# Designs tried in a protein design chat: VH-VL binders against Mucin-19 (Muc19). Part 1

Every score and structure here is a prediction.

Target 1, 175 residues: Mucin-19 (Muc19), of Mus musculus (Mouse) (q6pze0r851to1025)
Amino acid sequence: STCHVYGEGHFRTFDGESYSFDGLCQYTFLEDYCGQENGTFRILIESVPCCENGLTCSRKVIVTFQDQNIILQDGKVTAVQTAESTDCRERSANLYSIHTVGLYLIVKLLNGIILIWDKYTKVSVILDPSWQNKVCGLCGNNNGDLKDDFTTRHSSVAAGALEFANSWKTSQECS
Positions, changes and structure headers below are counted from each chain's first letter, unless a header gives other numbers; antibody chains are not in Kabat numbers.
F, E and O are the ipSAE of ESMFold2-Fast, ESMFold2 and OpenDDE, as the mean of both directions, binder to target and target to binder. V2 is 0.75 times the mean of E and O plus 0.25 times the DockQ between their complexes.
Where letters were taken out, [cut] stands.
The coordinates of atoms that the task and the answers printed are left out; those that the model quotes come from them. Centres of patches stay.

## First folded at step 1 (VH-VL)

Design d10 (framework fv_denrakibart)
Fold by ESMFold2-Fast, scan of step 1:
Structure d10 (fold): chain C 175 residues (1-175), chain A 126 residues (1-126), chain B 113 residues (1-113)
Amino acid sequence: as target 1 above (175 residues)
Amino acid sequence: EVQLVQSGAEVKKPGESLKISCKGSGYSFTNYWIGWVRQMPGKGLEWMGIIYPGDSYTRYSPSFQGQVTISADKSISTAYLQWSSLKASDTAMYYCARLDYYGSGSYYDVDYFDYWGQGTLVTVSS
Amino acid sequence: DIVMTQSPDSLAVSLGERATINCKSSQSVLYSSDNKNYLAWYQQKPGQPPKLLIYWASTRESGVPDRFSGSGSGTDFTLTISSLQAEDVAVYYCQQYYDSPYTFGQGTKVEIK
């Protein structure tokens, strides 16, 4: 299944719902925490405006996986540790792979998630079938049912896209 | 005029490798998806997978994942379908067909098959 | 996977008469946000590749005669040939492109009575 966002906040969820939301804060694009403490990954997005009117020129993407943050920003990829580990990190290269094909940057995570970024506004996530009904965020819940794609951070169904998307903000300081 | 021209018929034995081709002309090859569709003798159409030649990104039908490889060479506007080891059950007509995407700025939302190649008949028998 | 089922499997119609082919999807292919049905119809004549007739359930492809029309929404779709001509003898397939894998119906053979 595939979810993506492009341009001025045009989204299509895994279950096929389309909506528009042009927020300037950081939002949870996809995660498996979904109100629990025991999740394994997060994908966060943040629009980078080039104009005062909020025109989106690029998106910053942060992937948190296996105690690492993989940051996609300004056409570049950087990886930083998010938590301390007691073990040697000599095998960190096996947790994900990064490929550049033409203008696209592809991040493949060991857990079966593929992230595609055009280095500008387009971000896509492809999930393997094992992730059905295990995720949440702006991409929806990947359960094959469109009626609950607007499930908020608080486990309610939003009446519209604005309420839905705003529930997935990661910072209270941004509005 | 948009055209997709496929390679000629193949007769192979089980266990042999094979690579068939589909050459596009009359349009910007890197701006459209190419899909492969199988038609077993006397049966209907089965989607196998698609490739975007601009970046070689591929998507497979789950039933064909690992069974075939789809690739493209944009320098000669040609897409390929390849088997490492053919089986008798691979005997079929194979069509390539072009797809556009319907979302501006999103090439992952593919639409329908608008132009089709003439087909390549593959016969696998001992 | 979305399963596409066509009816009938075969249809014999006299020249100049109406031919009607049905296609049912196992789940809705109507997308709520754009209000479009992700359904196409193809014609395959003997010894030839399929040819696109209709997309988005009811939009006729350029060059396709106006006797061909598509209708329906959600899970039930119809291809109509208002006045069958000799060159319309073919197998017709519906296809959904709402969700991967993209699936075809089993086909309906149209022949002259």
Scores: ipSAE 0.000, ipTM 0.465, lowest interface PAE 18.4, mean pLDDT 81

Design d6 (framework fv_denrakibart; at its last look DockQ between E and O 0.04; V2 from the best seeds 0.00; counts 0 for: pae E 8.8 > 2, placed apart)
Fold by ESMFold2, look of step 2:
Structure d6 (fold): chain C 175 residues (1-175), chain A 121 residues (1-121), chain B 113 residues (1-113)
Amino acid sequence: as target 1 above (175 residues)
Amino acid sequence: EVQLVQSGAEVKKPGESLKISCKGSGYSFTNYWIGWVRQMPGKGLEWMGIIYPGDSYTRYSPSFQGQVTISADKSISTAYLQWSSLKASDTAMYYCARLSEWELPGYFDYWGQGTLVTVSS
Amino acid sequence: DIVMTQSPDSLAVSLGERATINCKSSQSVLYSSDNKNYLAWYQQKPGQPPKLLIYWASTRESGVPDRFSGSGSGTDFTLTISSLQAEDVAVYYCQQYYDSPYTFGQGTKVEIK
């Protein structure tokens, strides 16, 4: 299954729901925490506007996976160990791989998650089947049911995209 | 089976507009990239650009950026290559081709038959 | 842009003999994490569109005769036709799909001597 966003916040969830939302804060694109403390990954997303006019010029993506913090920003990828490390050789390429294929920068995680970024506004996530019913965020819950794809961070089903998407904001101080 | 059927040959004059088509069948049209390739008379192959018909996301070779428009109509499984003002130097064979991967650009596994565009006064 | 250079520009080979076409990329097209070379070979017979022969540098497309084989890694690649047949008269192109634009080699014309 695939979720993506592009342009001025045009989303398609894993279950096929399409909606538009172009907030300027940081939002949970996809995670397996879902209100719990025992998750294994988060993918956060930010729209990066052009200096004026508010149009989206790029997207920043932050992936936390185990002790790794992978940042897709400004057309490039940077990997930083989330636990403090005295030696960058302690990073493990066996936990993920990063490569460029055609127009895309691709991050493959050991847990079966593939993140694809076109170095501009389009971000896609592909899940292997093991993630069915185990995720939440702007990409929906991957349960095959469109009726609950607008499930908020607080486990209620929002009436529309704006309430749903704002519930996935990672900082309440942003507006 | 997978097929890409292109529109027929065109004879045009400089300054005219043109839109040629590539209709895909036998596969999920919206899930595969379609690329356009130019072959000038007696020359090799030139990658022009690609489109993902599912969301109309396009990428162009720098050599063709601003010179052509690539588009698709997913409701009829058709990709397009369009010029707003043809030049004599646009005389060439134009191929559409499908990329092998659903979400990732790849190699071209199926090709259309080609559309010959001739631009002369 | 990754420049793809083929050699020779043309060759003539007797029926049943081996034909060898070389392709060199200006940078590596091997991605070490998946161990794949992002390199394809196409055949274009006179008056026809190109046809995929080989992908991932060495994998034959379905329906391609065993006499076609691809080899090489990184920057240096070879297409070999082990026993040239009359129907193999064509122009052969290599292409990288490692990074956009997906550039082609200039082509190698194969003829029967």
Scores: ipSAE 0.008, ipTM 0.554, lowest interface PAE 8.8, mean pLDDT 84
Fold by OpenDDE, look of step 2:
Structure d6 (fold): chain C 175 residues (1-175), chain A 121 residues (1-121), chain B 113 residues (1-113)
Amino acid sequence: as target 1 above (175 residues)
Amino acid sequence: EVQLVQSGAEVKKPGESLKISCKGSGYSFTNYWIGWVRQMPGKGLEWMGIIYPGDSYTRYSPSFQGQVTISADKSISTAYLQWSSLKASDTAMYYCARLSEWELPGYFDYWGQGTLVTVSS
Amino acid sequence: DIVMTQSPDSLAVSLGERATINCKSSQSVLYSSDNKNYLAWYQQKPGQPPKLLIYWASTRESGVPDRFSGSGSGTDFTLTISSLQAEDVAVYYCQQYYDSPYTFGQGTKVEIK
């Protein structure tokens, strides 16, 4: 299943729910923490405006996977090793792959997650089926039920897209 | 027509290295996953691992991780399976096969003819 | 790992009779997001590589005779040969591709009685 964000903030969840949200903050696009301490990955997104009129020119993506931070910005991919997991440093080289296919940057994680970025506004995440019911964020919970796609960070179901998206801000100070 | 053609049968001794090949044709080689399947004599099929030739991204079965290396050369549309040191227990038929989808691994829709590897002292 | 268990291990069926092979997965291979069962069936004749018969549990591969059918959902699947033909003598394997490693069943040998 695939989750998409594109343009000025059009989203399609794994379960097929479509909504629009144009926030200027950093948001959890996808993670497996979902209020637990034992998460393994997190994908954050930020809209990057380039025009004075507020149009989105690009979308910054930060992927945290184990002790690796992968940053998609300015048409480039940068990988930074974090100090959070010293034990996995030797294995970091095999945790993900990055390559370019045409206009797209593709990041493949060892955990069965594929990230596709057009170096512009479109970000897609493809999950192995085994991630069923194991994720949360702006992409939804991937459980096949559209009714609960707007599950918030607080494990409640939001009534609308705005409430839903705002719940996934990485910082409450951002408005 | 989609075809996978594997290298010929191999007869080896324990401790020797080996690299067998699988050449794809009739389709865009870089856009489909290639997998390897082991079949020991008189036994069933064993999923070994897969590779995406476009970027050489590889996934192994836990049972085969560290035991073999899967690689690909997209310039000649060829995937490889290799051993650094063969064991008698590596005696088997090895099949390469194409997965149906490029994005996510799927089912095997096309198969090579197989490569028989015999390891004996 | 998802364990695939086939039953029976071997089956002898008279020509023209129905052959039924079962496959059980240790966990569900139904993906709720697309409502598809990530299960395939293969046929392997003696001295030949496996051949895809069924995918998505019930979709027949192009060129496969109508007598072959796949059914089931979740953890229980069945391959049926409605009328066994001489050329159907083979070992049949189920495979899940829901989660890595994409494991096979142990195989079911189908022979003519």
Scores: ipSAE 0.573, ipTM 0.860, lowest interface PAE 1.1, mean pLDDT 92
Fold by ESMFold2-Fast, scan of step 1:
Structure d6 (fold): chain C 175 residues (1-175), chain A 121 residues (1-121), chain B 113 residues (1-113)
Amino acid sequence: as target 1 above (175 residues)
Amino acid sequence: EVQLVQSGAEVKKPGESLKISCKGSGYSFTNYWIGWVRQMPGKGLEWMGIIYPGDSYTRYSPSFQGQVTISADKSISTAYLQWSSLKASDTAMYYCARLSEWELPGYFDYWGQGTLVTVSS
Amino acid sequence: DIVMTQSPDSLAVSLGERATINCKSSQSVLYSSDNKNYLAWYQQKPGQPPKLLIYWASTRESGVPDRFSGSGSGTDFTLTISSLQAEDVAVYYCQQYYDSPYTFGQGTKVEIK
């Protein structure tokens, strides 16, 4: 299954729902925490505006996986080790691969999630079937049921895209 | 049905500017990349570059970087290929083509009829 | 750049006979992560634009006759026309979309004997 966003906030969820939302905050694109503490990854997105007219010129993507933050911005990938609470761990092995295919930059995480970025506004994430009904965020919950694709951070079903997307802001101070 | 309709044939002299067009219809124009492909007389196909009309993001083949400008006007579902100063070596058939979809690197699934550009003194 | 080389440059085949066109890439166009070959085949008839025949090396485009098939993986690919018809006279091009810049083979001209 595949979710993507492009342009001025045009989304298509894993379950096939399409909607538009053009926010300038940081939002949870996809995660497996879903209101719990035991998640393993998080993919966050931010729209980067053009100087002219404020249109979205690119998207910054932040992937938090294991002890690393993988940052996609300005046409390149930067991996930074997340601040650790454990001091007994070895140096992190490669937990992902990065590949360029055509015009796209592809990040494949060890957990089977594939992230595709065109180095501009287009971001796709491809999940294998084992992730069915285990994720949440702007991409929906990947449960095969279109009726609850607008599931908010608070586990309610939003009536519209604006309420749905705003529930996935990572900071309440951003408007 | 998906269609890409290109502007008519052009006859120009070296040093003149030119802008040719490719209008998409029958699909969501802003959701698909448009590519430009050159075919010199009696020769094969050369990829020039692509544009995503929703954002006007462009990627060029290194051999065409700085030689041409690719642009799009999404309000009229039209992509453009432009030369500031034509050369005799620009004489060719120019095709626009839609890439299959942005999610995966694409092949060209629909093609325009072509615009013949002749540059001669 | 990935260089695409076709063979032969031209061939003449009798009506009803099999036509085989080869395409070789200078680098593998198989992406191990999705196990797909980023290769397409196009048909260009005289005076017409190219038309997509095959994508992902072996998937036939909707509306393309069953006599056209694509095969191969990695660096070596084949387009086969199982029983050539008069309407199949054309130049055929392979194209990789694995890496930028996208590149085409030089073309193979198919004619009737």
Scores: ipSAE 0.006, ipTM 0.512, lowest interface PAE 11.5, mean pLDDT 82
ESMFold2 (binder alone), look of step 2: mean pLDDT 94; pTM 0.955

Design d7 (from d6 with heavy chain L99Q S100E E101Y W102D E103I P105T; framework fv_denrakibart; at its last look DockQ between E and O 0.79; V2 from the best seeds 0.00; counts 0 for: pae E 8.9 > 2)
Fold by ESMFold2-Fast, scan of step 1:
Structure d7 (fold): chain C 175 residues (1-175), chain A 121 residues (1-121), chain B 113 residues (1-113)
Amino acid sequence: as target 1 above (175 residues)
Amino acid sequence: EVQLVQSGAEVKKPGESLKISCKGSGYSFTNYWIGWVRQMPGKGLEWMGIIYPGDSYTRYSPSFQGQVTISADKSISTAYLQWSSLKASDTAMYYCARQEYDILTGYFDYWGQGTLVTVSS
Amino acid sequence: DIVMTQSPDSLAVSLGERATINCKSSQSVLYSSDNKNYLAWYQQKPGQPPKLLIYWASTRESGVPDRFSGSGSGTDFTLTISSLQAEDVAVYYCQQYYDSPYTFGQGTKVEIK
């Protein structure tokens, strides 16, 4: 299944819901924590403005996977070690691979998640079937049911896109 | 049937502005990218850039960034290529071409007839 | 950028004979994860726009005669016209779509002897 965001906040979730939301904060695009401590990854997005007016020129993508932060910005990938590492033996340069195809930069994570970035505003995530019902965030819950795609951080179903998207802000101090 | 129809030939002087068009018909305009390709006289093909008309998202070849602007108006199924100040070196045939909005496709399945742009003093 | 180099620059072939055009990329255009070659071939007849012939290195576009075939993998690709017809007189271009910017070969002109 595939989830996309592009342009000025145009989203399509894994289950096929489309909505628009172009906030200026950092948001959880996709994760498997979903309110628990035992998750393995997060994919965060931020709009990067062209100027002070907030027009989106690109998206910064941050992938936290095991002990690495993988940062996609300014057309390139930077990998930074997380300050805390819970398992030194799982630390490996091979936790992900990077590839370019056509207009896209592709990051494949060892856990079967494919992240596709056009180096500007378009971000796509492809999940294999093993991730069904195991994820949450702006991409929805990947459970095959469109009716609950607006599942908030609080495990409720939002009536609209604004409430849904705002629930996935990573900082309560950002408005 | 699928068609891309481009605007007519242009004869311009250096320093003048120009905007040429590419109108799609016979398909859903917002389900496809529109790319622009330059062919200088007696030369091969050069990809200039591409636009997704659904949200006007654009991507340029590095050699054409800052030289041209690509835009689209999805309400009339038309894409545009424009110059703020033409140079003699812009003399060429310009083609628009359609690319499927699939994640990894980058080949062009339908092409416009071309717009000849001549820039001379 | 990926540089595409075609050979020969021009080719004269008798009607009914085989024409072979080569295309080399400066780096592999084979994507290991889907095992596809991101390469297309186009035909451009005098006074006409290019026409797609082949994509994914070997898949023939709908409506293209079966005398046209594409082969190769990685960095070396071939377009074959098994029995040249008069209407096949054209310039042929390969194109990679493995990496941005998309790039074309310089073209191979096919003429009748």
Scores: ipSAE 0.012, ipTM 0.606, lowest interface PAE 8.3, mean pLDDT 84
Fold by ESMFold2, look of step 2:
Formats: C-alpha cells, structure tokens, sequence
Structure d7 (fold): chain C 175 residues (1-175), chain A 121 residues (1-121), chain B 113 residues (1-113)
C-alpha cells in the first residue's frame, strides 16, 4: 500500500482517500503510536514555502525510528541518534538504508517501511502487509475502509479533511 | 497491443498557445508513466519530463521547468504537453513515451509516432 | 546533469560486419545496491520514433534480434551489432536513467559502407 503527498498539500491515503490540506506546520504523516506510548516510529512532515510566491517549494521529513532521527531536507538525508543509549551494540547504521536512484531518494527501514522522496515536494510511504491496521496519521489507518480514514489524533472520525489534518499537528503553537 | 497515438502536426506563430496530445491504449494507462521527449530538427533526443497519470505526479527537466506544462486526463487515457506562448525555438518533433511503473525503471519501452510542431513568424 | 557522450558520431559498416558504438557517462550509472547499470539503448530509423533495444546495459528487449548486444559497466558502455543487416541503418542513442534529468547521448548514425 502507498500513501503520498505532493504539491500544495495533495494527499492520498493508504486506503485511497484523496484530500487537499495546505498546512504550514509540522504534522504526523504516519506513526504506529496512535494514541498510545508504545509505538516504534513516527514520520513527520513540514511544507517549506518559497519566499517569492508562497507556494510549496519542498518538504522536510523527519523519521523517528529506534534511537535516531532521519531527516530529509534540502535534497539531503542526515541521521542523528536521538536517545542516549545504554547499549552501544545497538547502532543506527544497520537499521535503515539510504539510496538515491532515478528521480528519488529512498529510505528503507528495517521494519518494512519504505520512504520515497523526490527531493522536491512529493513524499511517499510504502508499507509491507504486516502494517495493516497498525498505523495512523495524515496517511489514514490502512485498514481498507474509507469510512474511518479521517480518524483524528483523539480517535474520533472527522467529517472533513481540515479537522482531520489539523488534529495531526504536532505543535499547538503553530498556525 | 500497446499504442501511443499522438495528435497531428501543428503550424503556429510565436506567441500562440498549443496543447498536443498522446492517447494510450492496449494497457492500463494509469499504471505507467508518460514521458515527453523533444527532438529538434537534425538533432538528438532531450528528456522534457514525465507524468504518472494515476495520481498526476509530474516531474520536469530543469531545462523545461516553467516552459511547458505536462498533464493527463485519465478518464480518456490521454497525456498532454502544453505551451502558453510558443517561440520559434520550440520548432521540433515531440514524442510521448511510456515508462514502466517501477521507480527504478526510467527507460521508455513504447513511443508515440511524434507530433511535429512548427513555429514561424 | 549526467552527460552522455557517444562515439563515433557516424559509422559506415559493410553488410554482415560488426558495428561497435561506444557511450560514456560523466559519472557512474552503476547502482551498487542492486548492481545494475541504469543505461538503455534505442534505435531510431529514418522518419520513425525511437525503439528500445537494450536496458540495464545488457538486457535485450523482447523481439530485438540476437545480433544486438550491450556491454560495459560504470561509465563505459558499448552497443554491438554483430552482423549488420540492411534494416539496421539508423541512429542509435544511449540513455541513462540513474539520476534526473534523464539524458541521452548525441546519437551515432550507422550506415552501410
């Protein structure tokens, strides 16, 4: 299954719902926390506007996975270990791979998630089948049912895209 | 069989708009990329950009970004290349070509017959 | 941009003889993770659109005669026509699809001597 965003905030969820949302804050694109504290990853996105015309020029993507942040920004991918580790045998270098091929920069996570970025505005996530019904965020819940794809951060089903998408904002101070 | 059928030759003046078409048949149109390639008279091939008609994602060569618009209408299995204001330097043969869906497969397996665009004052 | 340079620009070969066309990229088009060369060859006969011959540097497209073969790796590639036929008179182009923008060589015209 594939979820993506491109351009001025044109989303398509794993279950096939299409909507537009042009927010300028940081939002949860995809995570497995889903209202609990026992998740294993988060993928956050930010739209980066051009100063001259105010349109989206690029996107910044932040992946929290295990003990590191993987940051897609300015055509580059960087990784920063996010937690002080008491077990130095667990290192981030073997938990993901980064490839630049064709139009795309590709991050493959060990957990079966593939993140694809065109170094511009398009961000895509591909999930292997094991993630069925285990995720939430702007990409929906991947359960094959469009009726609850607009499930908010607070576990309610929004009537429209604006309420749904704004519920996934990561900072209440941003508007 | 897979076919890409392009619109006919065009003779235009500088400043005029133009939209040429490429209709795909014999395959699942929305599951393959359509690329546009320019061939100036007596010259080689230049990649202009691609579109994935399934979601309308489009990518341009830097040389053509802002100079043309690539679009598709999946309801009629047709891709388009469009100029808002033609220049004499746009005189060329324009091909559409199909690219495999796999993101690592950037070669073109089927080509349209080409549309000759002539722009003269 | 990855620049693709072909040599020669024009080639005259007798019927039944071998034709060899070289293509050089300004940087490697070999992707180490899958060990594939992101290079294709096309044939364009007079008045016709290009036709795919070879992809992944050496894999022949279905329906392409065995006399066409591709070889090379990294930055240096070769298209070989082992026994030139009259129908092989065309311009041949290499193309990289390793990185955007995808680029073509300038073409090599093959003629009968």
Amino acid sequence: as target 1 above (175 residues)
Amino acid sequence: EVQLVQSGAEVKKPGESLKISCKGSGYSFTNYWIGWVRQMPGKGLEWMGIIYPGDSYTRYSPSFQGQVTISADKSISTAYLQWSSLKASDTAMYYCARQEYDILTGYFDYWGQGTLVTVSS
Amino acid sequence: DIVMTQSPDSLAVSLGERATINCKSSQSVLYSSDNKNYLAWYQQKPGQPPKLLIYWASTRESGVPDRFSGSGSGTDFTLTISSLQAEDVAVYYCQQYYDSPYTFGQGTKVEIK
Scores: ipSAE 0.013, ipTM 0.585, lowest interface PAE 8.1, mean pLDDT 85
Fold by OpenDDE, look of step 2:
Structure d7 (fold): chain C 175 residues (1-175), chain A 121 residues (1-121), chain B 113 residues (1-113)
Amino acid sequence: as target 1 above (175 residues)
Amino acid sequence: EVQLVQSGAEVKKPGESLKISCKGSGYSFTNYWIGWVRQMPGKGLEWMGIIYPGDSYTRYSPSFQGQVTISADKSISTAYLQWSSLKASDTAMYYCARQEYDILTGYFDYWGQGTLVTVSS
Amino acid sequence: DIVMTQSPDSLAVSLGERATINCKSSQSVLYSSDNKNYLAWYQQKPGQPPKLLIYWASTRESGVPDRFSGSGSGTDFTLTISSLQAEDVAVYYCQQYYDSPYTFGQGTKVEIK
């Protein structure tokens, strides 16, 4: 299953729900924490406006997986390891791989998650079937039911896209 | 049979606007990328950009970014290339071409016949 | 940008003889994950649009005669016409689609000697 965001905030969830939302904050695009303390990965997104017209020119993506932070920004990828790791290169090589192919930068995580970024506004995430009903965020819960795709951070179903998206802000102070 | 049919030759003056078209048939137009390629007189091929007609997602070569606009109308299986203000240097043959289905594949398997654009004072 | 450089710029070959065109990329166009070379070859006859001949460096497009073959990997590629025919007079282009923007070689003009 695949989740997409592109343009001025057009989303398509894993279960096929389409909605539009153009916020300027940082949002949880996809994670497996879902209100629990035990999670293994988190993908955050931020819209980067153009200096010329204020439209979204790109999206910053932050992937947290194990002790690795992978930042996609300004058409580049930066990997930052947390201070707990002494051998960054060897550990990172086993946890993820990065490839530039065609229009896209592809990040493959060891856990079966593939992130595809066009270095601009389009971000796609591909999940293995094993991730069914094990994720949450702006991409939905990937449970095969389109009706509950707007499940908020608080495990309620939002009535609309705005309420849904706002629930996935990483900080409520951001408006 | 897959076909791409482009609009006819254009003769324009500098400063004029222009929109040329490329109509696809014989396949699902919304499921394949359409690219535009420029060929100046006696020169080689230049990749300008591509569009996915299904959602109008568009990518440009940096050399053509802001210089042209690529668009599509999926209801009539047509892609467009347009200029707001032509220059003499825009004189060239312009080809539309279909990109293979895979989004990671950037080769063109079918081509239009080309549209000759001549810009002169 | 990945720069594609073809050699020679022009080639004159006798009918029935082998024609060899080289294409070099400024960086590798081999994708390690699928072990494929993101390289295509096109034929453009006078007054016609380009025609796809080879993709993935060595896969021949449907309908393309067997005398056309592509080889190479990484940064060095070759288009071979094993026995040049009269209808093969054209300009040939290589193209990489490994990274955007996609780029073409400058072209090689093949003529009959």
Scores: ipSAE 0.348, ipTM 0.782, lowest interface PAE 1.7, mean pLDDT 91
ESMFold2 (binder alone), look of step 2: mean pLDDT 93; pTM 0.952
ESMFold2, look of step 5: ipSAE 0.007; ipTM 0.594
ESMFold2 (binder alone), look of step 5: mean pLDDT 93; pTM 0.954
OpenDDE, look of step 5: ipSAE 0.036; ipTM 0.677

Design d8 (framework fv_denrakibart)
Fold by ESMFold2-Fast, scan of step 1:
Structure d8 (fold): chain C 175 residues (1-175), chain A 123 residues (1-123), chain B 113 residues (1-113)
Amino acid sequence: as target 1 above (175 residues)
Amino acid sequence: EVQLVQSGAEVKKPGESLKISCKGSGYSFTNYWIGWVRQMPGKGLEWMGIIYPGDSYTRYSPSFQGQVTISADKSISTAYLQWSSLKASDTAMYYCARHGDSSGYYYEAFDYWGQGTLVTVSS
Amino acid sequence: DIVMTQSPDSLAVSLGERATINCKSSQSVLYSSDNKNYLAWYQQKPGQPPKLLIYWASTRESGVPDRFSGSGSGTDFTLTISSLQAEDVAVYYCQQYYDSPYTFGQGTKVEIK
C-alpha cells in the first residue's frame, strides 16, 4: 500500500482514492495519533511556493518519530533530537536509515514505514501490512475501504476533499 | 533496440495550437522518464520538463511552466508536448529523450534521444 | 538555478592530438548520500540529436570509445578526447541533473586545426 502527493496537490490515498487539494499551510500527511495521545509518529507536509509564479516548487516534510525530528527540505535531510527522554537505550537505537536512488531520497523508519521524496513536490509513503487500519491523515486510514478515506481529524466522514483536507491542517499554521 | 520517434516538422502561425509526439519502442515505456529539450536556432540546449508515463507525474522548468503541457498515453507508448497558443519565440528544434532507470527514479542521464521535431512559427 | 559554464567556446586541435573541455557549475553537483556527481556530457553533430557520452561525471556510456573520458568532482569537470578523430568534430555539452531545472552548459565547438 502506497500513498503519494505530487505537483499542485494531487493526492492518492492508501485505499486508492484520488483527489486534489492545493493548500498553503502545514498538513498532517500521515500519523497514528488519530485524535489520541498514544501515537508514535507524525509525517507533516508543507508546500513551498516558487518565488515568481506562486506555484508549488517543492514540499517540506517533517517526520516526528522516537524523539527525532527528521526534516526533508532544500534537497537534504536534517535529523534533530527532540528534548524529552533520558533513556540511554532510546538514545542508542538506530531509528532510521537514509538511501539515495538517483535524485530520490528514501527514509526507512524502524517501524516499517518507508518515505520517498524526489526533493521537490512528490512525497510517497509505503506501509507494511502491520499498519492496516492504524493510521490517519491526508493519506486516508489504510483500512481497505474507499468510503472512509475522507475521515477528518474529528472522526467524521467529509462529503468532499476540501473539507477533508482542511481538517488535517495543523493548529500552528495559517490559512 | 531502443528508439524514440518524433512527429514531423511543423509550420504554424502565431496564436495557433500545436501538439507534437514522441513514441518509444524497444523498452518498457512506463518504466522510464521522458524529458523534453528545446534548441533555438544556432543556440544550446534548454530542458523544458519531464514526465513519468507510469503515473503521468510531470515536472517543468520554471521558464516553461504554464507555457507548455507535457502528457503521455502509455497505451500507445507516446509522450506529448503541447502549446495552446504559439508565439514566434517558440521557433526551435524540440527533442524528447529518455531519462532514469527501470525503477522510475532519476538515476542516469538522457541516454536515448528522438530525432527532433522542427517547429517554425511565423506569419 | 544551477548555472553551467563551459570553456572554451570553441577549440581547434589537430587530428590525433588531445582535446580538453572544461565545465564549471555554480554549485556542487556532488550528492553526499551516494557520493556521485550528477553531471553528464553530450556530443551533438550538425543535423543530429545529442548523444550521451558520459554520466556520473566519469562513467562512459555503453558503446562510447575509450578515447572519451570524464573527470572532476563538485563544481569543476573536464571532458577529454585523448586522440581526436575526424568523426569527433561536434559541439559538446555538459549537463547537471542534480537539481531541477536541469541545466546545460552553452556548448564547446570542437574543430580540426
Scores: ipSAE 0.000, ipTM 0.489, lowest interface PAE 13.9, mean pLDDT 82

